# Ledger of designs, part 7: VH-VL binders against Thymidylate kinase (dtmk-1)

Target 1, 218 residues: Thymidylate kinase (dtmk-1), of Caenorhabditis elegans (q22018)
Amino acid sequence: MATDQKRGLLIVFEGLDRSGKSTQAKRLVESINKKSTESGDASSSPSAVLQAFPDRSSSIGKLIDQYLRKEIDMDEHALHLLFSADRFSKNQMIRDNIAKGIDVICDRYCYSGVAYSLAKGLPEQWVRSSDVGLPKPDAVLFFDVSPEVAAQRGGFGEERLETATIQQKVAAVMPTLRDDAYWKTVNADGDLDSVEKNVFRIYENLDREKPFESLEKI

## First folded at step 18 (VH-VL)

Design d6 (from a2 with light chain S93K)
Fold by OpenDDE, fold request of step 20:
Structure d6 (fold): chain C 218 residues (1-218), chain A 120 residues (1-120), chain B 107 residues (1-107)
Amino acid sequence: as target 1 above (218 residues)
Amino acid sequence: QITLKESGPTLVKPTQTLTLTCTVSGFSLSSYGVNWIRQPPGKALEWLGVIYSGGSTRYNAAFMSRLTITKDNSKNQVVLTMNNMDPVDTATYYCARKGYYGWGDYFDYWGQGTLVTVSS
Amino acid sequence: DIQMTQSPSSLSASVGDRVTITCKASQDIYDYVAWYQQKPGKAPKLLIYDASNLETGVPDRFSGSGYGTDFTFTISSLQPEDIATYFCQQHNKYPWTFGQGTKLEIK
């Protein structure tokens, strides 16, 4: 009886810059894969892949990266569409992995794209429409970090969108995108290990039997 | 200030339908789920269901067949409809906001509750 | 459904006493337990979530611990205003379920 292989999970990490989301996303992937290797039975334990958005190694991502590094200027509408295109370029990969029972962990997703564009004053209906049809996450882990803790973390200010003004505006917009049916807010003020444990507990509680869906709205 | 307030009939006849409205302020229904919880007199709390910020709902299976939760974000209102009421359904009914952090639903803000008596 | 068995059902203690309430889950629910205080004629008030996280504005004399199936709620020094019924609640799986409550009185 072909043990109906459970599908993979799509887990998205969202949060402001320097919230620690990228580090935790990597740690989650490593933890999942470590367990898979230790079990000796690839069929019994899921593996995971990490996908960052934008994918700065791709042709689209490189163009976005040039903008972020202030090497080029770009119309904000064009930029928004490039971010969407970057995500859609990975659409099939995500779906294929999920179908194979491989977990897909995303560092940022469509919510960041929408939040930044809205923060910049782009039309709401237009901004929220471009990513419709993408895979719907099983969970969005929103990393909520206090300004005080974020300020202690280095590397802020190197990229175009790493300004206090932009971050504040994005922070104000993000709650409007929240669907707390599958959004899980993570207190990101804690130490790396405590946050990692919390993330992993959430991961372990996700339901793999739920139908995999596409985003109908953002 | 965050507030929730239940409103509706306090007396319902058996077999009739209960309709309660939860009016919220201080936060947006587009950002937070609202749960319904009841408490019979002198008894423990019982979770009925939830409507999340995105509009999806979950119900306690014990009430699935006769419970509906809807909302209007623009009016800041969540509505509970429960059919075929019985004297056993006599309880204080609460609406409560879903907690902000972590997994699952805990309830960080509550309405004052409204006592609903089912009697002929 | 996950059952939350709370003990004791009632408790009487003196001002300044350490008070302990326990809740046992019918299955492993990690640390996903909340504790509430309900005063007579009032709505429940959230005190603790995730077994040990103190809600904002709650006095630090309240605390919680536990992981898996056994959970503990503690008042380090009982105050007169703490007279209430206390409830545990699991927030691990649907449906959300509560303990039967502990009525706390002051001697």
Scores: ipSAE 0.917, ipTM 0.949, lowest interface PAE 0.4, mean pLDDT 95
Fold by ESMFold2, look of step 19:
Structure d6 (fold): chain C 218 residues (1-218), chain A 120 residues (1-120), chain B 107 residues (1-107)
Amino acid sequence: as target 1 above (218 residues)
Amino acid sequence: QITLKESGPTLVKPTQTLTLTCTVSGFSLSSYGVNWIRQPPGKALEWLGVIYSGGSTRYNAAFMSRLTITKDNSKNQVVLTMNNMDPVDTATYYCARKGYYGWGDYFDYWGQGTLVTVSS
Amino acid sequence: DIQMTQSPSSLSASVGDRVTITCKASQDIYDYVAWYQQKPGKAPKLLIYDASNLETGVPDRFSGSGYGTDFTFTISSLQPEDIATYFCQQHNKYPWTFGQGTKLEIK
């Protein structure tokens, strides 16, 4: 008989800097893999990988990293396309993992790319079009954190996109990207352990039987 | 202030098509899904369907052959169309906004409702 | 479909009483339960989602608890303005389903 293994899930974590999303993405991947190693049935236990965007270690990502560290400047249209190219460079890896039953947890995705470019005032239709054709997430977990809680999580970022001005503009734009058919808003004001439990409940309730799709619009 | 308002006919004859419009204010249909729920006299609320902020729809299987939900974001309108009405479909019809947090659809703001009577 | 069964179907209580309404799901729904208040001639109003999360502006005399299949809604000290019908609703799986309601009256 065929194995009981089902396809993997593509789950995207989005949110402003210091929303706790990166910590929660790592915790989710660790929890999935811990349950997998505790299971006696590796063929039926999901495993997961973490994919952060941008991938600062790739050739494309090194250019993006230089920009973010204020080491180079570039045209904002070129930057937008580099972020998009970085995501497409992982397109096949994502699809292959999903087909193998491996969950892919993305720390940021096209929604970050679109939100930042819209915040900079780039043309909306152009900005939204470049990521069409990427794998469609089974869920976008959007981490919603109050300014008060975000401020309590330590210092401020020194990178180009980590300023209060940019974050404010991104916060104003992000609601326009929401599709609540598959976006799940996570209240990130709670402590990390309680947020982690909520995230895992959402994860375990996702439907692996629906078709895996590509984005046709953003 | 967030509001939803149902409008349309209050009396429909059997076999006719019901069309109800939900007009929203204080939030964007591009950000929030809108659900339709009805309450037959003396009975529990029944969920009919939803149109999500991205435009996809989902219907209760009991009604899906008769039910269409559409929207126009620029007009702030969500439209319910239900074909082949029967006296058993007599109910107060509500539109309601999908809640912001968490999993699934719960309804954080409701319209006042409109009673639709199906009678010869 | 997930059936939500409320108990009791009606009750009478005095101002100041503690009031408890229960809702039982036909299968595990985690904590994905919402509670609504519906006053005569009005639409339902959301009080609680995720079993225990109070909506903004809802008085803290209202509370909810439960996980799995058994859920409780409580008014700690009944006020005259709390006279209404109360409904639970599961938001775990399609189709979203409601309890039959509990009509709360003043003695």
Scores: ipSAE 0.839, ipTM 0.916, lowest interface PAE 0.5, mean pLDDT 90
Fold by OpenDDE, last read:
Structure d6 (fold): chain C 218 residues (1-218), chain A 120 residues (1-120), chain B 107 residues (1-107)
Amino acid sequence: as target 1 above (218 residues)
Amino acid sequence: QITLKESGPTLVKPTQTLTLTCTVSGFSLSSYGVNWIRQPPGKALEWLGVIYSGGSTRYNAAFMSRLTITKDNSKNQVVLTMNNMDPVDTATYYCARKGYYGWGDYFDYWGQGTLVTVSS
Amino acid sequence: DIQMTQSPSSLSASVGDRVTITCKASQDIYDYVAWYQQKPGKAPKLLIYDASNLETGVPDRFSGSGYGTDFTFTISSLQPEDIATYFCQQHNKYPWTFGQGTKLEIK
């Protein structure tokens, strides 16, 4: 790192389906990059990259995608490990970008993986161990949407894990994974622009001077 | 129902250590941070420190040298330890839950507070 | 530390009056301000967070506004039960800091 360059930020978007997290993650990246382009100074205005998990374009992500689309069946342990492997496959990319001062915005991360596996009844210690060593987020933006608002949003029920039962279980597990030192809950019931502004304010307040760390526990 | 309740000695001698326990119900300490705030009689509120759901702590620098906050999630208890108490430390001590939304710590639920008097 | 300068220190108003309290931050803190109501002998009660978000269960006669350094708390129509001391608090940067309070009385 150049002596005068601040590191990038790792920001993770988490939340249940239809929470709007994916849309907002994309908007954040676009906003960051737009400002970077306009400023012409990378030191004053960082750029950002978007990384979704799973990466359905990767070899590992394709297998996961087949499972999610109900094309193949898979042992739940194997599935859990594939999700972890998918994240670890991007480990170096994340670290390299952060070192270059580029922000990495993740649509879902290890918390979703852990939450879903726990919801399915897999052993807790085992489930929480597989992602240890991944980059630790500077912030987790948890999108909390009310059931009423979520129900008004389309696209639910197409994938294997988009069932009411699974979603309810995941919703119950997710708070147990929260570290509110760096988790920021976003009220996702608001309109897109209001939520976007809120997300951006949080982004602007993040501290780039803190050491970049790895997850020691989940 | 969400509740916090402070317990401990209400009288402490100068130079002694104050130990207060905050017992919570209606929520899990694994999900919410708990802050300690005090208020001298007739004065403004003063933030002391916090222990977050993940176990990390932050302290007001003014008290860092003599303040420790710990917790036991299984017991739903947060413990504040403050060394070398002085009469100036006489105040009502509150534990309060970290607010759910947004950035930073605001406090959505409070204990009733416990008045701690430091006197010889 | 961020100083929160609250004004006025005390205020007397009549039932039905519009009451305004201000808080000024020593630096830009975006909209990260909370307002509390504290009745005598009781713990503070959260009314507003993020400068303008009304806490669940709080009457809508309470409101807040502001961004940056200047913040305003308003009671649109003062009620007898609103007798209390009100505090602002910044939740932007450690350490969290409070205003000095405004004691509100009814004439």
Scores: ipSAE 0.917, ipTM 0.949, lowest interface PAE 0.4, mean pLDDT 95
Fold by OpenDDE, last read:
Structure d6 (fold): chain C 218 residues (1-218), chain A 120 residues (1-120), chain B 107 residues (1-107)
Amino acid sequence: as target 1 above (218 residues)
Amino acid sequence: QITLKESGPTLVKPTQTLTLTCTVSGFSLSSYGVNWIRQPPGKALEWLGVIYSGGSTRYNAAFMSRLTITKDNSKNQVVLTMNNMDPVDTATYYCARKGYYGWGDYFDYWGQGTLVTVSS
Amino acid sequence: DIQMTQSPSSLSASVGDRVTITCKASQDIYDYVAWYQQKPGKAPKLLIYDASNLETGVPDRFSGSGYGTDFTFTISSLQPEDIATYFCQQHNKYPWTFGQGTKLEIK
């Protein structure tokens, strides 16, 4: 019985470090769930779950985390594949939630993985191939932050990939991954509330009636 | 500098097919969608369609049956093909880049436009 | 399709005047409205997007406001170079649609 239930949305937050994407992803989830609770009808208002990549609580994510914390070294190819594996490990979860009408909000996704690997000089065809088959986002919210604003934000430089050089290279690669049919660029220079409102408006305008698809290419 | 430039025939006979090429510079078609918009003389603007950076297209339903947009990223070219032209299709045709921020398509850079006259 | 009703169709003002143009959408489109300036024989130029965001390089005498269905475009102090036709455009839903335009002349 094709339950007339609208599917959930897959929304991906992408952006450079200190772009505020993680904070906004969390806020979006909270806002969605708050509305769901207030409506009293679980069937009428979607709920949302937050998924960060990498999932540092998982076995794969822990290994990635060790690398990021500079505790271990790893071949760049292996690292790339681990990131892909981390995402694929959540493949069924994402699909199940979407099928249940639950929105899945991702803090980073395959685009970051690809961008970083390309920035490191790994072969393009190989890098872009590993994530094929993942759920296709309904929207990629790319948080674009100016260097000036980013520089004012603390917490940079603690992890292996938090270097100016790497970030610059990643920034240069990201536009090449953009599909502006479903990528939405968010000006991340604004204050938290204004950005949140913008994100929410985008969220509200997404189409739940479109078929849920898999990535055929990155 | 970002530029778009329309090229093609300026005169088309009724029932013939219009082919326009938009050549872009200063940005990559792999990163930005390009829209086609037309404006009949003295009239308002009308959106025709778009080809996004990923290659997907959307068309105005009013033109769906006779409009095709393609691109070659390596050549920095977007091509509009419109079949069965009629005098009512006389207009200045523009290609325009999709705006960078936010939801939907607004147009931040435009070609100069090319006047296409459909006449016997 | 979403209709954008623009008012007035034409107006004349003096240099230094405050000029206001309105656009009404046939449905709620949030703040997804762009404004363009088109000079004779030229392509439209983007001035405002998202109802109130000023495009880079556009003078600050231009501004926009509105949310929902009613939108306003304002020139705080009209300059001679501002003679043009102005258009609103909704970028909320396909197909993208434009207002009919406002022809602005200087007295």
Scores: ipSAE 0.919, ipTM 0.950, lowest interface PAE 0.4, mean pLDDT 95

Design d6 (from a2 with light chain S93K)
Fold by OpenDDE, look of step 19:
Structure d6 (fold): chain C 218 residues (1-218), chain A 120 residues (1-120), chain B 107 residues (1-107)
Amino acid sequence: as target 1 above (218 residues)
Amino acid sequence: QITLKESGPTLVKPTQTLTLTCTVSGFSLSSYGVNWIRQPPGKALEWLGVIYSGGSTRYNAAFMSRLTITKDNSKNQVVLTMNNMDPVDTATYYCARKGYYGWGDYFDYWGQGTLVTVSS
Amino acid sequence: DIQMTQSPSSLSASVGDRVTITCKASQDIYDYVAWYQQKPGKAPKLLIYDASNLETGVPDRFSGSGYGTDFTFTISSLQPEDIATYFCQQHNKYPWTFGQGTKLEIK
């Protein structure tokens, strides 16, 4: 009864603010869905859904959003757990889509959560434990952007975590979370189209025949 | 400065097991994968396998049955074990670091290599 | 396995010459090709990755191009220190595979 249908892929975009990851995640989803529509064969061409973390439209995400917008204060431990809860709230959705052969593209994931909490000085073992059991990504696309290029890109400084100090600390921590078996570093200094093409090539090379796994460690 | 250095026996008898150690410096094994590549005298390079930063391994299918790669992050060492050596396995063996950017494994830093001769 | 067919096997050129080496993949591998320089008795040195990206510290006289199955490595102006064997390598699919090499000599 095992349907010869290939499973969907879980692809996670990670990187600092202004790295262009959000834009590229959206473009990837659009590209996948466009191809699916054009082929007319759902079995041969996968579709994709975009999931941002935090999900600011959810009950948990709204609370996180209030914190980020500096409307409320929160204990850093509580905040960390809320981010984890936000991700776990989508656990079944992710798994269901993957089982149906639908690709799940995530704008940020557990690595951002861990990196920010570590940057804030929370205990490492505790921080790394909260997301254990989440779906394991087939690929982490880490957007590496130079400070010079990032500075040229607008929209920085409005939210609580958009400070130079925090970003610098996160930048130092994030690479330490890397597993280069499934982390793919994308040079994000290039133009949008070039980066998009690169992302798509990576996507096309991913193996859908590998078992879908859960995170055993972060 | 990033360095890799191969160490181990340079002479192995047929049917014996080869054990090579790659000692790295200038970077962490928890952040970079290390590959093993060999080159027979006067011949092309051949990829053997890799151990990634997270500890997972991939092997060339041609060697999978007799090749094992392990590492100790705290010692900055990667170990290659190859069983049932044959004279055809005579080659310079290299350990090399996985490149940082992009898809797949290319090799940005290499050890100097160690010539392993398999002979009775 | 993906085969990388490199040409020529050997090449002799003069100082200042433009040198071109080609590598053909047995299947489409996008731009996932690396080029290495290996001097006698030394380990290979990475020059190019992703077909056209110059590795840090490598002189700009070295360049690469190509997409799909046909790839080119170029030295714009050959220098005496460039005497070496050059290899292409695909980093698209396991197992990683190399070309047979091109031995470059100076006339």
Scores: ipSAE 0.880, ipTM 0.933, lowest interface PAE 0.5, mean pLDDT 95
Fold by OpenDDE, look of step 18:
Order: C-alpha cells, then sequence, then structure tokens
Structure d6 (fold): chain C 218 residues (1-218), chain A 120 residues (1-120), chain B 107 residues (1-107)
C-alpha cells in the first residue's frame, strides 16, 4: 500500500431474513459510487463493490442454493463448512479491493453462518472456528427488525431456513456474537430512506486509517 | 432486570491506586460494553473509558496512562484500576452499559455510583 | 475533544411550562447526541439518544431535536417530578463528552 493511500472499508450487513439488509446494502453501494462519479476524481473518492454471501452464482454457492431451495439434503456440518468455504473463496478479492481503496459491502457474513449453525445445535467451538482468518469487518451493521414488521414483508417461507422456529433461534443467538466495538445496531423498523440515511452516517464515521485486520475469533 | 453496581473503597490516599468493581446483572458482558464515568461533586460528567463485549478497550486520553479496565464475563464483573490518585480525582464513579442502537456510546443503564474521596 | 456547550446553566419554570435546553457542539456530530436526567443523589437516566429517539419508558413530554452542531431538548409540559439536572452528551467521537448541565427548578 502506498503510504498516502487510504484503504477501503469492509462493511458487513447482518440480520434476520426480511430485515431489509439486502436492500440497504445495495443502496449504500450505489450511494458511494454515485458520489465517486460526481466528484470527477476517482482517486479522491471511494468506490464500492457489493458481495452477497452465499454467492449463489459460484460452484459452492450453487450447492448451498440447492439446499436452501430444498432440492437436496445435506449434513449440517457439511453445510456449515460450505458456507465458510464460500466466504473464504472471496477472501483474496476482499483483501485486494481493500488494498486498492475500494469499499467492500457484504450482504451477510460469517455471523449469519455461525448463528444458524448454533441455532441448529452444532458444537459452539467448532462452529465459531471455521471462519477464523477471514477479513475483520470495520463495521457490522446489524439490522434489528421487529417480528411484526418482518412478518409483513413478503417472500417469507420460500427457503428452508425461513421458518419462524429457526428465525427465533437465530435471533436469540445473534446477540451472543456481538462485539459492540464494531457492531452497529440499526433499527430496521423504519422507512427505507430513514434507514438509508442512518447507514450512510455510520459509513461516513468509519476510520480508514486503522489497520486492516483478520478475524481472530468469532 | 438490568442492574449495575459499583463496589470498592470510598477513601483513597494520594498516590495510591483505586480499584473499583462493577457487577452486572440482567445482561451478559459478552454482549454489551461497559463504560466508566465519573462526576466530581457539583460538576459535569466525565467519560473515563470502556471495555466492549469483545474485550477491546478504549480510554480517555487524559487518563490513559493511569487507567486500566478489565472484565471477567463469567463473573459478570468489570474492574477499573486508576493509579496515582489525587484529590482532584474525588468524584462519584459510575459504571454504565453501552446503548444498543446506533453509533458510539451512550449509556442506557447506570449503576448507582460510588463516591470516592481522595484525601490524606 | 468535542466540546458540548449547554445553555442555560440554570432554569426556573412553572408546572405546565414548556422548557427548552440547548447544546452546541464544537464540530459537526450529525445527530449523535444523548440527553440525560439526573436527580439529586441519583445516577443519570437516559432520556434521548441520537438527538431525537426517546428511550423506552420515557414520557413523551420529553423530546429532542437537532442535527450538526445545534441541539435542543424540550419538556412540553413541566411536571413536578422533572426537577433535576439535565445533561447532553455527544456519542460521535472519542472521547465521549458531556455538557456542563442545566439545573431545572420549579417556581
Amino acid sequence: as target 1 above (218 residues)
Amino acid sequence: QITLKESGPTLVKPTQTLTLTCTVSGFSLSSYGVNWIRQPPGKALEWLGVIYSGGSTRYNAAFMSRLTITKDNSKNQVVLTMNNMDPVDTATYYCARKGYYGWGDYFDYWGQGTLVTVSS
Amino acid sequence: DIQMTQSPSSLSASVGDRVTITCKASQDIYDYVAWYQQKPGKAPKLLIYDASNLETGVPDRFSGSGYGTDFTFTISSLQPEDIATYFCQQHNKYPWTFGQGTKLEIK
């Protein structure tokens, strides 16, 4: 890294299904890139890329997708490892972009993987170990949505993990994964524009001068 | 019910070290950061430092050389150690939980505070 | 450090009055301001965070507004139990800093 170049940020969106995190992640990327274009100086303004996990277009992601769509069954341990593998498959991409000063915005990350596996009753130490070594987020934006609001949002129940029981268990596990040094909880019950503004303020406050680190623990 | 309670000596001699313990209940230290804040008699509040749920700490630069914050999640305890106490450090000391939403630290639950007097 | 200048230092009002307290930040801190109520001999109590979000369980006669550097705390109708010192606090940047407080009394 050139001594004078600021690194990119790794920002992770986490939350339950239908929390609105995907929409907001996309909006953030668009906002960042729009500002970059308007400034006319690509070197002075950050750009951003969006990465969803799982990457359902990849070979690993396709297997995961088949499971989620109830097309295949899979051992829960295998599934957990596939999710981890999917994330690690993007490890170099994330690091390269960050080194270039490009922000990486992730729709879900390791915390979802851990939370779901724990909710399913897999061993805690094992579950929390598989993602160690991944890039450490500069911020985790956890979208906290009320069950009432989430239930009103369409599309729930189509995938294997979109059950009330699983969601409740995941919701109970998520707080146990929280490191509130870099976790930022976003009230996701608000309207899209209000939430977007909140997300952007958080983004603007992040420190690009801090060393980029890897996860030592989950 | 969420509670925080400060405990420790209420009288410290100059140059001695203050050790305060914050015992929490109703929530896990693995999920919430705990801040230390003090208030001299009749004066404004002053933030000292924080230990976050993941174990990382941040200190007010004014106290960094004298202040250490540690915790034991299993005991639900956060410990503040402040060296080289001076009469100017006389204050009510509070531990307070980090707020849940948004950016930065605001404090949603407080201990009752403990008055620490530094005097010869 | 970010300075939070609170005004007035003291205020006397009658029951039912509208009370307004202001806090000015030394720099732009977006809406990252909290307001606390402290009764004599008690710990501060959180009333508002993020400039305008009312903490759970707090009466709706309390409100806050502002963005940038100028922030306002309001009691729409002062009640006898509202006698206290009120503090603003910025939660934008380390170190977290407080206003000097406003002592509110009832006439």
Scores: ipSAE 0.893, ipTM 0.937, lowest interface PAE 0.5, mean pLDDT 95
Fold by ESMFold2, fold request of step 20:
Structure d6 (fold): chain C 218 residues (1-218), chain A 120 residues (1-120), chain B 107 residues (1-107)
Amino acid sequence: as target 1 above (218 residues)
Amino acid sequence: QITLKESGPTLVKPTQTLTLTCTVSGFSLSSYGVNWIRQPPGKALEWLGVIYSGGSTRYNAAFMSRLTITKDNSKNQVVLTMNNMDPVDTATYYCARKGYYGWGDYFDYWGQGTLVTVSS
Amino acid sequence: DIQMTQSPSSLSASVGDRVTITCKASQDIYDYVAWYQQKPGKAPKLLIYDASNLETGVPDRFSGSGYGTDFTFTISSLQPEDIATYFCQQHNKYPWTFGQGTKLEIK
C-alpha cells in the first residue's frame, strides 16, 4: 500500500530501434520498484509500471502487429490512427496511476507515431494533430546513439518499420519534435550499466510538484 | 558554423527599457533553447532567463518582474526586454545556447556579448 | 538559490604545472557542474559539463571530477594559452548559478 502523497511521474522513452531504450525502460521500472522494497514499503501495488506502445496484446495492437509482421496491408493514414487509438486506449490508466502516485514509464509514445508517419511522407499538420490531448510527459528521455554503436548492436529486423531506410528517415525527423524544456537527451553510446545510472539520476531529479498536464501540441 | 550575436543599444538611461536581440545561425530555435546571462564588470555571471525550443520561458526570480524573453523562429531572433534599468544593471549581456545532453541548462555556445552601460 | 563557492580566487603557476581549482555547492547537485574558460574581453567557452564530460574540441589536459557538493577542475600540464579566468556553474536547479571565478596567471 502506497503511503506517498505525491503524484506519479509520466516518463517517456524515445529513440531509434537498437538504441537500448526498451532495455533501459525496463531497468528503470525494476530499479524504482526495488528501491521501494529496500525502503521497507508495504504495498499491494507497484511504485512504477511499464507501458509499451503499441500494446501488441490488445485488439488494436494485434492488428498493428499483423501489419508490422507483413501479414496484412493497410492505408498509412489508417495505420497512423490505429497507433494513436492504441495510445488513447491507455489514457485513463495513465492518469489514474499518476493520481495514485504510481510512476508510468512508456516505451515509445506519440513522438514515435508522429516521427514514423512523417518519415513515410504523410501530411505534417494532420500527423501532428491526432495525439493532442494525451497526457504530457514530465520528461521525454531521448536515447541518442551513434550510427557506429547502433551497427555494433546488431542488424535490423524483418518487420516493416525496422529497415535501415525507415530508421534513417525517422532519425532525421525526430529532432524536429524536440522541446528541450522537458526532453532530456541521453547519450546511449555507453555500456548499459552506466546509461542506467544516468537515467536513474534524471528520474530522481524530476519535479513532482509541477501540475500534471495534457499535450496541447506536438 | 554555430553563432549567436547580441545587438542593441550600448547606453541607456536609468528607468529606460533595454531591448537586446540575439541573432542565431547554424542551429534552429525550434530545436534549442536560448538563455540570457549577464556579467557586471569584474563580477560573477548572472543567469537571467531562458526561452526553450517549444516556446516556454523561465526567469530568474530576482529579475522576473521586469524581464521578458520572446523569439521569432523565422527570423532566427531571440529578444530580451528588461524594464526600469538602473546603474547596477551595467553589465556585458550574453545570449547562449542550451547544451544538448543531460540535465539542466549549461551553455555550449555563447555570443560575443554586448556591454550595456546604464548612466545618466 | 544554490551558491557555488570557488577557490582559489587567483592563482599563479608555471608552464607545465598541474593546476587545480575547486567549487563547493551549497547543496547536493549530483554531478551537474559545468566549467568555463573566459579570456579577457571574451565570452566564456564551455570546457566541461556533468562534472567530467569534456566538450568536443577541448584539449585532454582539461579534466573535472566530483559528485554531490565538492567539485574539482584540473589542468594537467599548464600551457601558455591557458591564461584566463575559470568559472564553475551548477546546472541542477533554477536559477543557474556561477562561481566568482579563478583568475589564472602564468609566471
Scores: ipSAE 0.854, ipTM 0.922, lowest interface PAE 0.4, mean pLDDT 91
Fold by ESMFold2, look of step 18:
Structure d6 (fold): chain C 218 residues (1-218), chain A 120 residues (1-120), chain B 107 residues (1-107)
Amino acid sequence: as target 1 above (218 residues)
Amino acid sequence: QITLKESGPTLVKPTQTLTLTCTVSGFSLSSYGVNWIRQPPGKALEWLGVIYSGGSTRYNAAFMSRLTITKDNSKNQVVLTMNNMDPVDTATYYCARKGYYGWGDYFDYWGQGTLVTVSS
Amino acid sequence: DIQMTQSPSSLSASVGDRVTITCKASQDIYDYVAWYQQKPGKAPKLLIYDASNLETGVPDRFSGSGYGTDFTFTISSLQPEDIATYFCQQHNKYPWTFGQGTKLEIK
């Protein structure tokens, strides 16, 4: 970190499909960068960046994409490890941005990977261990939305992990991953603008003086 | 359905250690943090500390040198230990569940409380 | 520590009256205020969090508002079962702190 700069924050957005989390992650990044421009920062560097997982444009992500589009099959253990590898492929980028004072907003993270694999019945200790060592989020914003509101925001797609059955199993598993020391549950039933204001207030209140850590458990 | 219940001694001598157990039901300690709060007779509530669902703790600085909170998820128990009790520590002690939504700790379910008197 | 100054310390009102209690924070706490009801000899019960969000099962006659430092708790039509002490709590920054309380009685 520079001698006079605050570190960036790692903020993770989690939630079921159609929870509005991806829209809110994008809006948060836009809001942070807009306020940076209004403060007269002439730097060409952004104040925040968006990182979605999986990154379907990477070599690892292309394999994941083929699986999700039903073009290939693979063992569920292999798939779990590919999702984990995709996250670790961004490990240094995340740490470098944080050190430079740039916030990193992740659309999904290891909690999605663990929840899906647990929902499939893979061994819990094994599933929870593969992402240990990733950067620890300063906050996980978990978007909790009622089924009725989720249905209004759009339907599931045709991809392998987008079925109602898988989403129901993930919803049953996700509470077991919660650590409410740094998970913040967002009531996502409100309109997008109201939810956005709540998200930004949480962001503003996060502690940049806390040491940046690595995950020791999940 | 959701319940918390404090148990332990109701009379403690000055300088002794207080140990209180909070037994929970209707929710998992792996999903929700539990706070300890006390209310001295006729006075405002005072927050003592918390153990979060992942096991990390945070203590009120006014008490942190004397205070330890631990838990056993399989027993549904959260334990408060407070050393070097003094008559000013006479209060009703509550355990309470951290609320689900939003920022910070507010307390959506409380135990009935246990009065602890510190006297010779 | 954030001080929560609550007023009035006590009040009496008739069934059907609108009752208002205020709480002032010593610094900006956004809307991170909770309101509790505590009946004699009982544990507190959460009514409101985030200044205005009613907890599940809380009657609609209870409401809250405010942002920054000034917060208001209202009972729109007082009922006999509302006899209690009411208090606010800030949940913005450690340590979590409480108002002294308002003892409400029915005339």
Scores: ipSAE 0.846, ipTM 0.918, lowest interface PAE 0.5, mean pLDDT 91

